# Designs tried in a protein design chat: VHH binders against 6-phosphogluconate dehydrogenase, NAD(+)-dependent, decarboxylating (gndA). Part 33

Target 1, 299 residues: 6-phosphogluconate dehydrogenase, NAD(+)-dependent, decarboxylating (gndA), of Haloferax volcanii (d4gst8)
Amino acid sequence: MQLGVIGLGRMGRIVVDRVLDAGHEVVAFDLSAEAVAAAADAGAEPADSVADLVDRLGDDKRIWLMVPAGDAVDATLDDLDPHLDGDDVVVDGGNSHFEESVRRAEACSAAYLDCGTSGGPAGAELGFSLMVGGPQWAYDELTPVFDAVATGPDGHGHMGDSGSGHYVKMVHNGVEYALMQAYGEGFELLAEGRYDLDLESVAKTWNNGAVIRSWLLELCEEAFREEGSDLGDVDDHVAGGSTGTWTVQEALEQEVPVPLIYQSLAERFGSRADDRFSRRLANRLRYGFGRHEVARKDD
Short names: E, the ipSAE of ESMFold2; O, the ipSAE of OpenDDE; V2, 0.75 times the mean of E and O plus 0.25 times the DockQ between their complexes.

## First folded at step 13 (VHH; framework vhh_7z1x_3)

Design u01 (from r05 with Y116V; at its last look DockQ between E and O 0.91; V2 from the best seeds 0.71)
Fold by ESMFold2, look of step 13:
Structure u01 (fold): chain B 299 residues (1-299), chain A 127 residues (1-127)
Amino acid sequence: as target 1 above (299 residues)
Amino acid sequence: QVQLVETGGGLVQPGGSLRLSCTASGFTFSKYAMNWVRQAPGKGLEWLSLISWSGGSTYYADSVKGRFTISRDNAKNTLYLQMNSLQPDDTAVYFCARTTYKENPETGYVTYSFDVWGQGTQVTVSS
C-alpha cells in the first residue's frame, strides 16, 4: 500500500525502512531536508512539505506520524487537516499522553489511530510491539503496514477506542518501571552480598530458562558485559518518569492500587537528590525521644 | 562559524508593523527548519513560529497566529518574520533559532531543540 510518513527521526526512519522492506510504498517528509534525502536514498518518495506529501498520496490517504510528542503533533495535524476527510487515516506513532490522543481523534477530519510503540531503536531489527486505539475499520485498513512495522502479525493489536493505544502503552511503561526497579534491587543484593559474583554470568544464566527471563534482563546482561559487574562509572541518577507519572495519576483517578509502580516512580525521584530533608529530620529526632547521638555534617 | 544575525527591530507604535530578518551563514540554510522565539523583559523564552526547510510548512503559537507571518528565502539564506498589529505586550528581544533533534535515550524518540541562536533584536511597542 502507499503510506505517508511525517517525522524521520530514528523511530520514523525505522517505520519507513520496515515498510519499504515489506514491499510497500512510502512518501516521506521531515523538517530536515537531510532526513528526507536519506529516506529517499532508501527508496521513499521525498516530499518537500506536508501539502506536497498529501498531493503525492492521492485519495484515501494513510499517514503515519512520528513527530515529537506534544505541540509538534498538533502543528502537524493542523497542517494536514485541510487536506483530510473521513476516508483518510492518520496514525500517531509517537509517545503522546492518551488524553491528548482522545482530543486529537475528536478534532481530526480523518480517522485517527493512536499507536503506542514499544521497542525503541531495537525495533529496526526486531520490529515493534504496537498497541493501537481508534476505529476498528481504520486499524484493519492499516494491518499490512502494522505487520511490516511490528515484530510480526502478533506484535500488534487493536486495543479499543480512541486513546486506548497510548493508554495501554502508558501502563506498559509503568510496569517497565517496576520491573527495572526489581531487577536493580536483586542485582544490588547480589553485588553487595556475601559472594563475589560475576553479574554478567548470573544474568546470562537467568536469561537461559529462568522464569524471570525477559528482554529487560537481556539488557541487564549486556550492561554488565559492557560496564562490568560494578557498572563502571554509571551514575545512580535516573532521569525521565513522565509516563510513569501518568500511570500513577491514572491509577489514582481510577482508584486502582499500583503500589509497586508508585514506589518505583518514587525511587526515580529519590535518585535525583543526595541529601533528603526527611532523613535529616528523622536522624535528628532520634535524640529527641531516644537520646541517641546524632550524626552531623562536617564532623 | 555557524551564525544567525537578526535585524529589523526598533520602536513602533501600537498597531504598527515591523519585518524582522535573520541572515544565516556557516551552514546550509536550506537544509534546516527555522524558528522565531522571543523573550519579554523579566520573562522566559516564548516560541512563536517555525518554518520547514523548503518554506512549505509553517506553524505558529496561538499568541501570534493571524498577526505574524514567517517566511524564508533560501537563495538569500534569510529568515523573515512579518509582524502586524503590534501591541505593547509584543515588546521583547526576538531571536531566530535553528532546529535540531535531541534523542531521548529511554524511548528512542527525538524532540526538537534549538542548537544555534542569533544575538536577538529588540522590538519595543510603545506610544
Scores: ipSAE 0.598, ipTM 0.847, lowest interface PAE 2.0, mean pLDDT 92
Fold by OpenDDE, look of step 13:
Structure u01 (fold): chain B 299 residues (1-299), chain A 127 residues (1-127)
Amino acid sequence: as target 1 above (299 residues)
Amino acid sequence: QVQLVETGGGLVQPGGSLRLSCTASGFTFSKYAMNWVRQAPGKGLEWLSLISWSGGSTYYADSVKGRFTISRDNAKNTLYLQMNSLQPDDTAVYFCARTTYKENPETGYVTYSFDVWGQGTQVTVSS
C-alpha cells in the first residue's frame, strides 16, 4: 500500500524507513528540504507541499503525521482537511494530549487515528509499541502499516474510541516515571548503603532472570558500565515531565490515586531547585520548638 | 556568518499596508522553513507565520490570517511578509527567524524552535 508521511524528524524518518522496508510505498513531506531529500534517498517519493503530497496519494489517502504536538498538528490538519473525505485515514503518531485528539477526530473529515508511540529512537531497529485509538475499520485498514512500524503484529493494538491511543500512551509514560524512580531509589540505597557494591554487576545479575528485569534495567546496567557505579559527573537535574503531569491531572479528575507516579514527578521538579524552601523552613522550625541549631549557608 | 536582516518597517496609517523583507546569508536558505515573529511593547513574542522550504506550504496565526501573506524567493535568499489592513495593535518589532528542530532525546519527538534571528524591524501603525 501507499502511505503519506508528514514530518520527517527522527521519529518520522523511522516510520518512513520501516514502511519502505516492509515493501510499501511512501510519499514524504517536511518543512525542511534536507529532511525531504534524505527521505527521498531512502526511497520515498518526495513531495513539495502538503497539497502535493495529497495529489500524489490519489483517491485513497492514508496519511501519517509525525509533527510536533500542538499547533503544528492543527495547522497540518487545516491544510489537509479540504482534500480529505470519510474514506480517508489520518494517523497522528505524535505525543498529543488525548483530549486534543478527541477534538481533532471530531473535526477531521477523514477517519482520525490517535497513535501512541513508545520505544524512542531505538524503534528504528526494533520497531515501536503502538497504541491506537479511533474507528476500528480505519485501524484494520492500516494494519499492514502498523505491522511494519511496530515490533510486529503483537506490537500494536486498537485501544478503543478516539483519544484512547494517546490516553494509554500518557498513562504508559506515567508508569515509566514511577519505574525510573523505583530503580533510582533502589540503586541509591545500594550506592549509599553499608556494602561496597559494583552496581553494574548488580544490574547485570538482575537483568538475567530477576523479577524486576526490564529494558529500563538494561539501561541502568549500561549507565553504570559507561559512567561507573558512582555515575561519574552525571548531574542530578532531570528534565521533562509533561506527560507525567498530564497523567496526574487526569488521575485527579478521575479521583484515582497515583501516589507513586506523582512522587516520581515531584522528584523531577525537586531536582531543578538548588535550594528547597520547604527544607529551609523545616530547618528553621526545629529551632522554634527544640532550639536545635540552624544550619546556615555560610557554615 | 549566519545572518538574517529585516527591512521594510516604518510608520503606516490604520488600514495601510507594508511589505517586510528578510535577507539571509551564511547558510543555504532554500533548505529551511522560515518564520515571522513579532514583539509588541510590553508583550511577549508572538509567532505569526511559517513558510516551508519550497514555499509550497504556508501557515498563519489566527491574529493575522487573511491579512498577512508570507512568501519567499529562494534565488534571492529573501523572505517576505505582505501586511495588509494594518491595525494599531499590529504595532511591534517584527523578526524573521529560521526554523530548527529541537529533539527530545528520550522520546525522539521534536518541537519547533528558532535558532537564527534577525535584528528586527519596527512597524508602527498610528493615525
Scores: ipSAE 0.690, ipTM 0.885, lowest interface PAE 0.6, mean pLDDT 94
ESMFold2 (binder alone), look of step 13: mean pLDDT 86; pTM 0.842

Design u02 (from u01 with E106K; at its last look DockQ between E and O 0.96; V2 from the best seeds 0.77)
Fold by OpenDDE, look of step 13:
Structure u02 (fold): chain B 299 residues (1-299), chain A 127 residues (1-127)
Amino acid sequence: as target 1 above (299 residues)
Amino acid sequence: QVQLVETGGGLVQPGGSLRLSCTASGFTFSKYAMNWVRQAPGKGLEWLSLISWSGGSTYYADSVKGRFTISRDNAKNTLYLQMNSLQPDDTAVYFCARTTYKENPKTGYVTYSFDVWGQGTQVTVSS
């Protein structure tokens, strides 16, 4: 089959390459000429505009979007919509908020699939895990594409109604935050505890058959191998947190407790502060009720 | 040296028109999507318009849609902004900016950003 791909950043290019490798045809467009040229070199048909891409696809349009989340998705959809009808399919493979995906699905003239994509750049070799929301028929229609882009037939699934793909991806990221925190706490205890341990060796041992084995744990092993058990000069500042925030917000709205996910998010936020006002106050309060010495910054 | 230089700003009456130009040098202009951004007094930066590398796709903020037109001449390394029906609230310094991508190394997803800016040109709409 033929797939149009709009957005040829790292993730978009991975989609292009995997679809081509599976024997499908691709029409590719990006705001960058270099990105389009690179896709062409890989075997995609280059387009010079969204309109051109649509023209090249013909009557049955199947389009995969991998543009930055937010306004860029809306702008692209606005550009596409005049050329689309109810028999066409648009996939948003970006990290959109699930509520926006619902909104966009309702507004779009074509069948709209929201596709949560997990695996990161490593997906180039292995494929992604794809969580897809939207009409069942549209999902079924694009099954060959999903087979190609995912780790295989078992690497993708139809989650349900519009928004459910990105919803499940959001929760996935929340779980990711909690798991990273759990690994972090465990290894911190091992590092700071009473035994002098080779943490690479510990991670390796766990990766080979332990209950907590995972890709994240494999990455822990790699980190200790490359940085040392003390993590060398790696800073304790942790960026990101948007999807975790969305998860917590949704949990609050649904009145579902997610204390571990929230705590992991809180740790990230705390990592960005040089000083914590709460701890400063706690330090001072100890003087108030117990006349404990107050530690000062100049001490 | 990579450079963008805006021209064409000035004083215009409400309802009037201006055409801004941005000349690029030091890089292959035809490979990049280009933007117009403005900053009004006491306000933050506001994105106005984007044009793809070929000029085949254009996008506009709601605030200028229907009034402003972005275009480019790749042979001349020049970006244009035709501004019609100007209003006092369009008073600002107008910048051209080159699009760049910021990638999240963990997820591989990208966001749009700007890595090259002009010095800006003043547009004043007043009676």
Scores: ipSAE 0.792, ipTM 0.923, lowest interface PAE 0.5, mean pLDDT 95
Fold by ESMFold2, look of step 13:
Formats: C-alpha cells, sequence, structure tokens
Structure u02 (fold): chain B 299 residues (1-299), chain A 127 residues (1-127)
C-alpha cells in the first residue's frame, strides 16, 4: 500500500525503512531537507511539503506521524486537516500523552490511531512493539503497515478506544521504571555484597533460563560487558521521567495504588538532587543543639 | 561563519505593519526549516512561526495566527516575517533561528531545538 510518513527523525526513518522493505510505497516529508533526501535514497518518494505529500497520496490516505510530541503534532494535523475525510487514516506513532490523543481523535477529519511505539532505535533490526488505540476498522486497514513495522505477528495489537494505545504505552514505561530500579538494586547488592562477582557473568546466567530474564536484563549484561562490573565512569544521575510522571498522575487520578512505580520515579528525582535539605535537617536533629555539633560542609 | 542577520525593525503605531528580513550566510539555507522568535522586555523567549525548508509548510503560534505571515526566498537566502495589526504587546526583540533536532538516544524520539540565532531586531509598537 502507499503510506505517507511525516517526521523523519530516528524513529520515523525506521518506519520508512521497514515499510519499504516489506514492499510498500512511502511518500516522506520532514522539516529537514537532509532527512527527506536520506529517505529518498532508501527508496521513498520525497515530498516538499505536507500539501505536496497529500497530493502524492491516493484517495484513501494513510499517513504516519513521527513528529515531536506536543505542538508539532497539532500543527501537522492542522496542515493536514483540509485534505482529509473520514475514509483517511492518520497514525500518531509519537510519544503523546493519551489525553492529547483523545482530543486529536475527536477533532481530526480522518480516523485517528494513537500508536504507542516501543523498542527505540533497536526497532530498526528487531521491529517495534505497537500498542494501537482508535477505530477497529482503521486498525484493520493498517494491518499491512503494522506487520511491517512490528517485531512479528504478535508485535502489534488493537488496545481499545481512542487514547488506549498511548495509555498502554505510558503504563508500560511506568513498569519499565520499576523493573530498572529492581535490577539496579539487585546488582548493587551483588556488587557491594560479600562475594567478588563478575556481574556480566551473573547477568548472562540469569538471561539463560532464570525467571527474571528480560530484554532489560540483556541490556544489563551488555552494560557490564562494555563498562565492567564497577560500571566504569557511568554517573549515578538518571534523566527523563515524563512518561513515568504521567503514569503516577493517572494512578493517583484513578486511585489505583502503584507504590513500586511511585518509588522508582522518586529515585530518579533523587538521583538528580545534591545537598538534600531533608538529609541536612535529619543530620542536624541527630546531633541536637548547636552549630558545631553536626557534620558540616567545608568550614 | 554561520550567520543570521535580522533587519526591518523599528517604531510603529498600534495597528500598523512591519516586514522583517533575515539574511542567512555560511550554510545551505534551503536545507533548513527556519523560525521567528521574540522576547518582550522582562519576559522569556516566545516562538512565533516556523517555515519548512521548501517554504511549502508554515506554522504559527496562536498569539500571531492571522496577523503574521512567514515566508522565504531560497534564491536570496532570506527569511521574512510580515507583521500586521501590531499592538503594544508585540513590542519585543525579534530573532530568526535555524531548526535542529535534539534526539533522545535511548528512545530515538526527537524534539525541535534552535542551533543558530540572529542578533535580533527591535520592534516597538507605541503611540
Amino acid sequence: as target 1 above (299 residues)
Amino acid sequence: QVQLVETGGGLVQPGGSLRLSCTASGFTFSKYAMNWVRQAPGKGLEWLSLISWSGGSTYYADSVKGRFTISRDNAKNTLYLQMNSLQPDDTAVYFCARTTYKENPKTGYVTYSFDVWGQGTQVTVSS
């Protein structure tokens, strides 16, 4: 089939390449002329603008968005909307908040699919896990594209109504935070415990038949192989957290307790903080009265 | 070496119009999406408009939609902003800026950023 792709950053380019490899046609546009040229080198038909992309597509347009989350999605949809009708399908494969996806689905002239996309840059070789929300008929129409982009026959699924795709992906990221924290704590105990262990060997052993095996654990094994058991010069600062924050906010709104996810997000925030006021106060309270009775910063 | 230079600012009465120009040098202008951004006195930066590398797609902040028009002439390496119906709260330094991507290496998702800025041109809307 013929697919329009708008947004040719790393993830959008993976979509283009995989769809082309499956024998479909792609019309590609991006704000970067270099990105468009690279997609054209791979076999896509280049477009000069969103309007040009739409003109090159057939009557029943199928368009995949991989633009930055937020205002860029809305701006792109505004540019597309005069050219769309109810027979067309737009897929938002970006990292939007699910409530924005519900709003966009209601406003869009085309059928709107919110597609939670997991796998990152590794999706180029492995394919993605795709969590798709929106009308069933639109999901079914896009099955050939999802087959191409996903990791295998079970690598994509229709989650439910509009917003459910980005919602399920958000919750997946919350679970990921908790798992990363759990692995981190386990390996820290092994590293600082009573035995002198080769942590790559431990991770490798666990990856081969242990109940806790996972892709995250394979990445632990790789990290120890590349950095050593002491993790070399890897810093203890953990960036990010937007989707984890969304997960916790939703859990609070729905009154569903997610204590491990809460704590994992808090640990990320703590990793960025120096000179914690709470610890300074706790220190002061343990030594009681007076300025020079406590451990002090220099001077 | 890479440079953006804005011109066309000045004093205008409320309801008036101005056209800003931004001349690019030191890079292939026609390969980049370009932006207008402003900074009012004592305030942060406000993104106003973006135009695709070909000029075929344009985007506007709600605050200026319908009043401002972005355009470009790739043969002249020049970006334009036509500003109509100016009000006192449009008073600001106006910058042109070149779009770049900032990639999250873990997830592969990108955000837009600005890697080259002009020095700005002052627009003052006052009686």
Scores: ipSAE 0.617, ipTM 0.860, lowest interface PAE 1.9, mean pLDDT 92
ESMFold2 (binder alone), look of step 13: mean pLDDT 87; pTM 0.850

Design u03 (from u01 with E106R; at its last look DockQ between E and O 0.90; V2 from the best seeds 0.75)
Fold by OpenDDE, look of step 13:
Structure u03 (fold): chain B 299 residues (1-299), chain A 127 residues (1-127)
Amino acid sequence: as target 1 above (299 residues)
Amino acid sequence: QVQLVETGGGLVQPGGSLRLSCTASGFTFSKYAMNWVRQAPGKGLEWLSLISWSGGSTYYADSVKGRFTISRDNAKNTLYLQMNSLQPDDTAVYFCARTTYKENPRTGYVTYSFDVWGQGTQVTVSS
């Protein structure tokens, strides 16, 4: 089949390459000429505009979006919509908020699939895990594409109604935050505890058959191998947190407790402060009730 | 040296028109999507319009849609902004900016940003 791909950053290019490798045809467009040229070199048919892309696809349009989340998705959809009808399919493979995906699905003239994509750049070789929301018929129609882009037939699934794909992806990221925190806490205890341990060796041992084995744990092993058990000069600043925030917000709205996910998010936020006002106050309060010595910064 | 230079700003009456130009040098202009951004007094930066590398796709903020037109001449390394039906609230310094992508190395997803800016040109709409 033929797929249009809009957005040829790292993730978009991975989609292009995997779809081509599976024997499908691709029409590719990006705001960058260089990105389009690179896709063409890989075997995609280059387009010079969104209008050109839809023209090249013909009557049955199947389009995969991998543009930055937010306004860029809306802008692209606005550009596409005049050329689309109810028999066409648009996939948003970006990290959109699930509520926006619902909104966009309602507004779009074509069938709209929100596709949560997990795996990162490593998906180039392995494929992605794809969580897809939207009409069942549209999902079924694009099954060959999902087979190609995912780790295989078992690497993708139809989650349900519009928004459910990005919803499940959001929760996935929340779990990711909690798991990273759990690994972090465990290894911190091992590092700061009473035994002098080779943490690479510990991670390796766990990766080979332990209950907590995972890709994240494999990445821990890699980190210790490359940085050392003390993590060398790696800073304790942790960026990101948007999807974790969304997860917590949704949990609050649904009145579902997610304390571990929240704590992991809180740790990220706390990592960005040089010191904590709450701890400073706690330090001072100890003087108040017990006349404990107050540690000062100039001491 | 990579450079963008805006021209065409000035004083215009409400309802009037201006055409801004931005000349690029030091890089292959035809490979990049280009933007117009403005900053009004006491306000933050506001994105106005984007044009793809070929000029085949254009996008506008709601605030200028139907009034402003972005275009480019790749042979002349020049970006244009035709501004019609100007209003006092359009008073600002107008910048052209080159699009760049910021990739999250962990997730592989990208966001749009700007890596090259002009010095800006003043547009004043007043009676």
Scores: ipSAE 0.802, ipTM 0.928, lowest interface PAE 0.5, mean pLDDT 95
Fold by ESMFold2, look of step 13:
Structure u03 (fold): chain B 299 residues (1-299), chain A 127 residues (1-127)
Amino acid sequence: as target 1 above (299 residues)
Amino acid sequence: QVQLVETGGGLVQPGGSLRLSCTASGFTFSKYAMNWVRQAPGKGLEWLSLISWSGGSTYYADSVKGRFTISRDNAKNTLYLQMNSLQPDDTAVYFCARTTYKENPRTGYVTYSFDVWGQGTQVTVSS
């Protein structure tokens, strides 16, 4: 199969490399000439613009986008759209909000697949977990590409209608926030509790047969190995939170309670504040009425 | 040593036109996508336009689409912005900037960022 890939950052290059390794052909474009040259060195056909990429693909185009979420996706689709028709397929493998993916699917001249992509840089060796939304026929036609990019035939699935791929991925990230918070609280209790524990050893033991084993817990073990049980000089400021915020917003809109996800997001926000107005007020309210009445001064 | 220098700013009447230039030195200009960004008084930075390394793809913010045109001459290491139909709310300091990527190392996803900036050139649109 011949696949166009637009966006050759780390994730886009993984898509290119895995598709090439599976015996498919790739035409590649990026805003960086060096990224295009590197993909060409790996075996892709370089393109010098979006229009050039389209020209090299011929009829019934199959194009995978790995550009930054937001305006870049819309700009790329505007550049593509004059060259597309209903027999073409565009895959958005980036991290777009699902409502933007629904809008784009409605506006796009081609069939549009929103593809939630999980696994990060480890996907180079392991393949990704892919959660795909959009028309069934377009998903079915790209199965050979999804097989190559995912961990294998079981590493991808058609979630449902347009937007469902990025929706499922968004919810996955919300769950991830809650899991990170839960692990963090558990290890904090162990670190500050009554025993002097080797937290790397605890994480290793749990990850070998305990019901809470996970890839996230493997990363906890690695962190304790590299930084020590005290986490060395790792700061307590937690940045980010956009996809967790999207999950909470959707839960509020649908009136589905997600209290653990809510609280984990709030803990991230709280990690960024040094001086909280709410705590100053609470402190003032705990100050009881003084033992001595204080007369107000006249002006 | 890597440097971007803007020229061509000034005072114009509403409805007028200006052409900004940005001359690059200290790096291989033709390998990089380039941007125009502006900062109006009391406001944050506003991205306006991007052009690919070859010049084959161009992108515009909605606020300037149809009025501004980005171009480049790789032989002269120069980026241009043609600004037409200028209005008072186009008053700002205009910067050229070189595109780089900022990668989230955990997820591998990329955002655009700017690693080299010019000093800026003032554009004032006033009756």
Scores: ipSAE 0.584, ipTM 0.837, lowest interface PAE 1.9, mean pLDDT 91
ESMFold2 (binder alone), look of step 13: mean pLDDT 87; pTM 0.851

Design u04 (from r05 with Y101R; at its last look DockQ between E and O 0.89; V2 from the best seeds 0.75)
Fold by ESMFold2, look of step 13:
Structure u04 (fold): chain B 299 residues (1-299), chain A 127 residues (1-127)
Amino acid sequence: as target 1 above (299 residues)
Amino acid sequence: QVQLVETGGGLVQPGGSLRLSCTASGFTFSKYAMNWVRQAPGKGLEWLSLISWSGGSTYYADSVKGRFTISRDNAKNTLYLQMNSLQPDDTAVYFCARTTRKENPETGYVTYSFDYWGQGTQVTVSS
């Protein structure tokens, strides 16, 4: 089938390449002329604007967005909307918050599919896991494209109504935060515990039959292989956290307890500062109760 | 050397119009999306508008939509901003800026930012 792809960063280019490899046709546009030229070299039909891309597509347009989350999605949809009707389909493959996806689905003239996309740059080789929300008919229509972009036979699915795709992906990221924290704590105990262990060997052993084996644990094994058991000079400042924040906010709204996800997010926030007001106050209070020495910053 | 030079600023009365130009050199202008950004006295930077490398797609901040028009002439390496219905709160230094992208290597998703700027041109709207 013919697919328009708007947004040709790493992830958008993976979509283009996999769809072309599956024998489909692609019309591609990006704000970078070099990105468009590279997609054309790979076999896509280049477009020089959103309007040009739409003109090159046939009736019943199928368009996949991989633009930055936020204002760029809305701007792209505003460009597209005069050219769309209810027989067209737009897929938002980016990292949008699910409430924005619901709003966009209601405002869009085309059927809107929110597509949570997991796998990162590894999706080039392995294919993605795709969590798709929106109208069933639109999901069914795009199945040949989802087959091309996804990993194995169960690598894509229709989650439910509009917003459910990005919602499920958001929750996936919350779970990922908790799993990363749990592995981190376990390996820290092993590293600082009573035995002198080769952590690559531990991770390798666990990856071969243990109940906690996972792709994340394979990445732990790789990290110890590449950096050593002490993780060398890897920084302990952990950035990010926006999708984990969204998960916790939703859990509070729905009154569903997610204490492990919440604590993993708090650990990320705590990694960004050593000099905490709360610790300074606690230390000062020891003077007030028992007249203990109060440690000073240079003490 | 990448160079962006803004011209066309000045003093204008409320309701008036100005046309800004930005002349580019030292890079292939037609390969890049371009922006207008402004900074009012004592305030941070405010993005106003973007135009795609071909000129075929344009985008505007809500604060200027309907009043400002971005355009480009790739043959002359020049970016334009037509500003109509100017009001005192449009008073600022106006910059043109070249779009660049940054990729998050873990997730593969990109964000947009600016890598080169002009010196700016002052626009003052006062009666």
Scores: ipSAE 0.602, ipTM 0.855, lowest interface PAE 2.0, mean pLDDT 92
Fold by OpenDDE, look of step 13:
Structure u04 (fold): chain B 299 residues (1-299), chain A 127 residues (1-127)
Amino acid sequence: as target 1 above (299 residues)
Amino acid sequence: QVQLVETGGGLVQPGGSLRLSCTASGFTFSKYAMNWVRQAPGKGLEWLSLISWSGGSTYYADSVKGRFTISRDNAKNTLYLQMNSLQPDDTAVYFCARTTRKENPETGYVTYSFDYWGQGTQVTVSS
């Protein structure tokens, strides 16, 4: 089949390459000429514009969006919509908020699939895990594409109604935050505890059959191998947190407690401060009730 | 060295028109999407319009849609902004900016940003 791909950043290019490798045809467009040229070199048909891309696809339009989340998605959809009808399919493979996906699905003239994509850049070789929301018929129609882009037939699934794909992806990321925190806490205890341990060896041992084995744990092993058990000069600053924030917000709305996910998010936020006002106050309060010595910064 | 130079600003009456130009040098102009942005007094930066590398796709903020037209001449390394039906609230410094991507290393997804800007040109709409 033929797929149009709009957005040829790192993730979009992975989609292009995997779809081509599976024997499908691709029409590719990006705001960058270099990105389009690179896709063409890989075997995609280059388009000069969104309109050109649509024209090249013909009557049955199947389009995958991998543009930045937010306004860029809306702008692209506005450009596409005059050319689309109810038999066409648009996939948003970006990291959109699920509520926006619902809104966009309602507004779009075509069938709208929100596709949560997990695996990161490593998906180039392995494929992604794809969580897809929207009409069942549209999902079924694009099954060959999902087979190609995912780790295989078992690497993708129809989650349900519009928005459910990005919703499940959001929760996935929340779990990711919590798991990373759990691994972090465990290894910190091992590092700071009473035994002098080779943490690479510990991670390796766990990766080979332990209950907590996972890709994240494999990455822990890699980290200790490359950086050392003390993690060398790796800083304790942790960026990101947007999807974790969305998860916590949704949990509050649904009145579902997610203390581990929240705590993991809190740790990220806390990592960005040189010191904490809350701890400074706690230090001072000890003087108030117990006349304990107050540690000062100039000490 | 990458350079962007805006021209064409000035004083115009409400309902009037202006055409801004941005001349690019120091890079292959035809490979990049270009933007117009503005900053009004006491306000933050506002994105107005984007044009793809070929000029085949154009996008506009709601605030200027139907009034402003972005275009480019790749042979001349020049970006244009035709501004019609100007209003007092269009008073601002107008900048051309080159599009760049910022990749999130954790997710692999990208966001749009700007890596180079011009010095800007003043547009004043007043009776």
Scores: ipSAE 0.803, ipTM 0.925, lowest interface PAE 0.5, mean pLDDT 95
ESMFold2 (binder alone), look of step 13: mean pLDDT 83; pTM 0.807

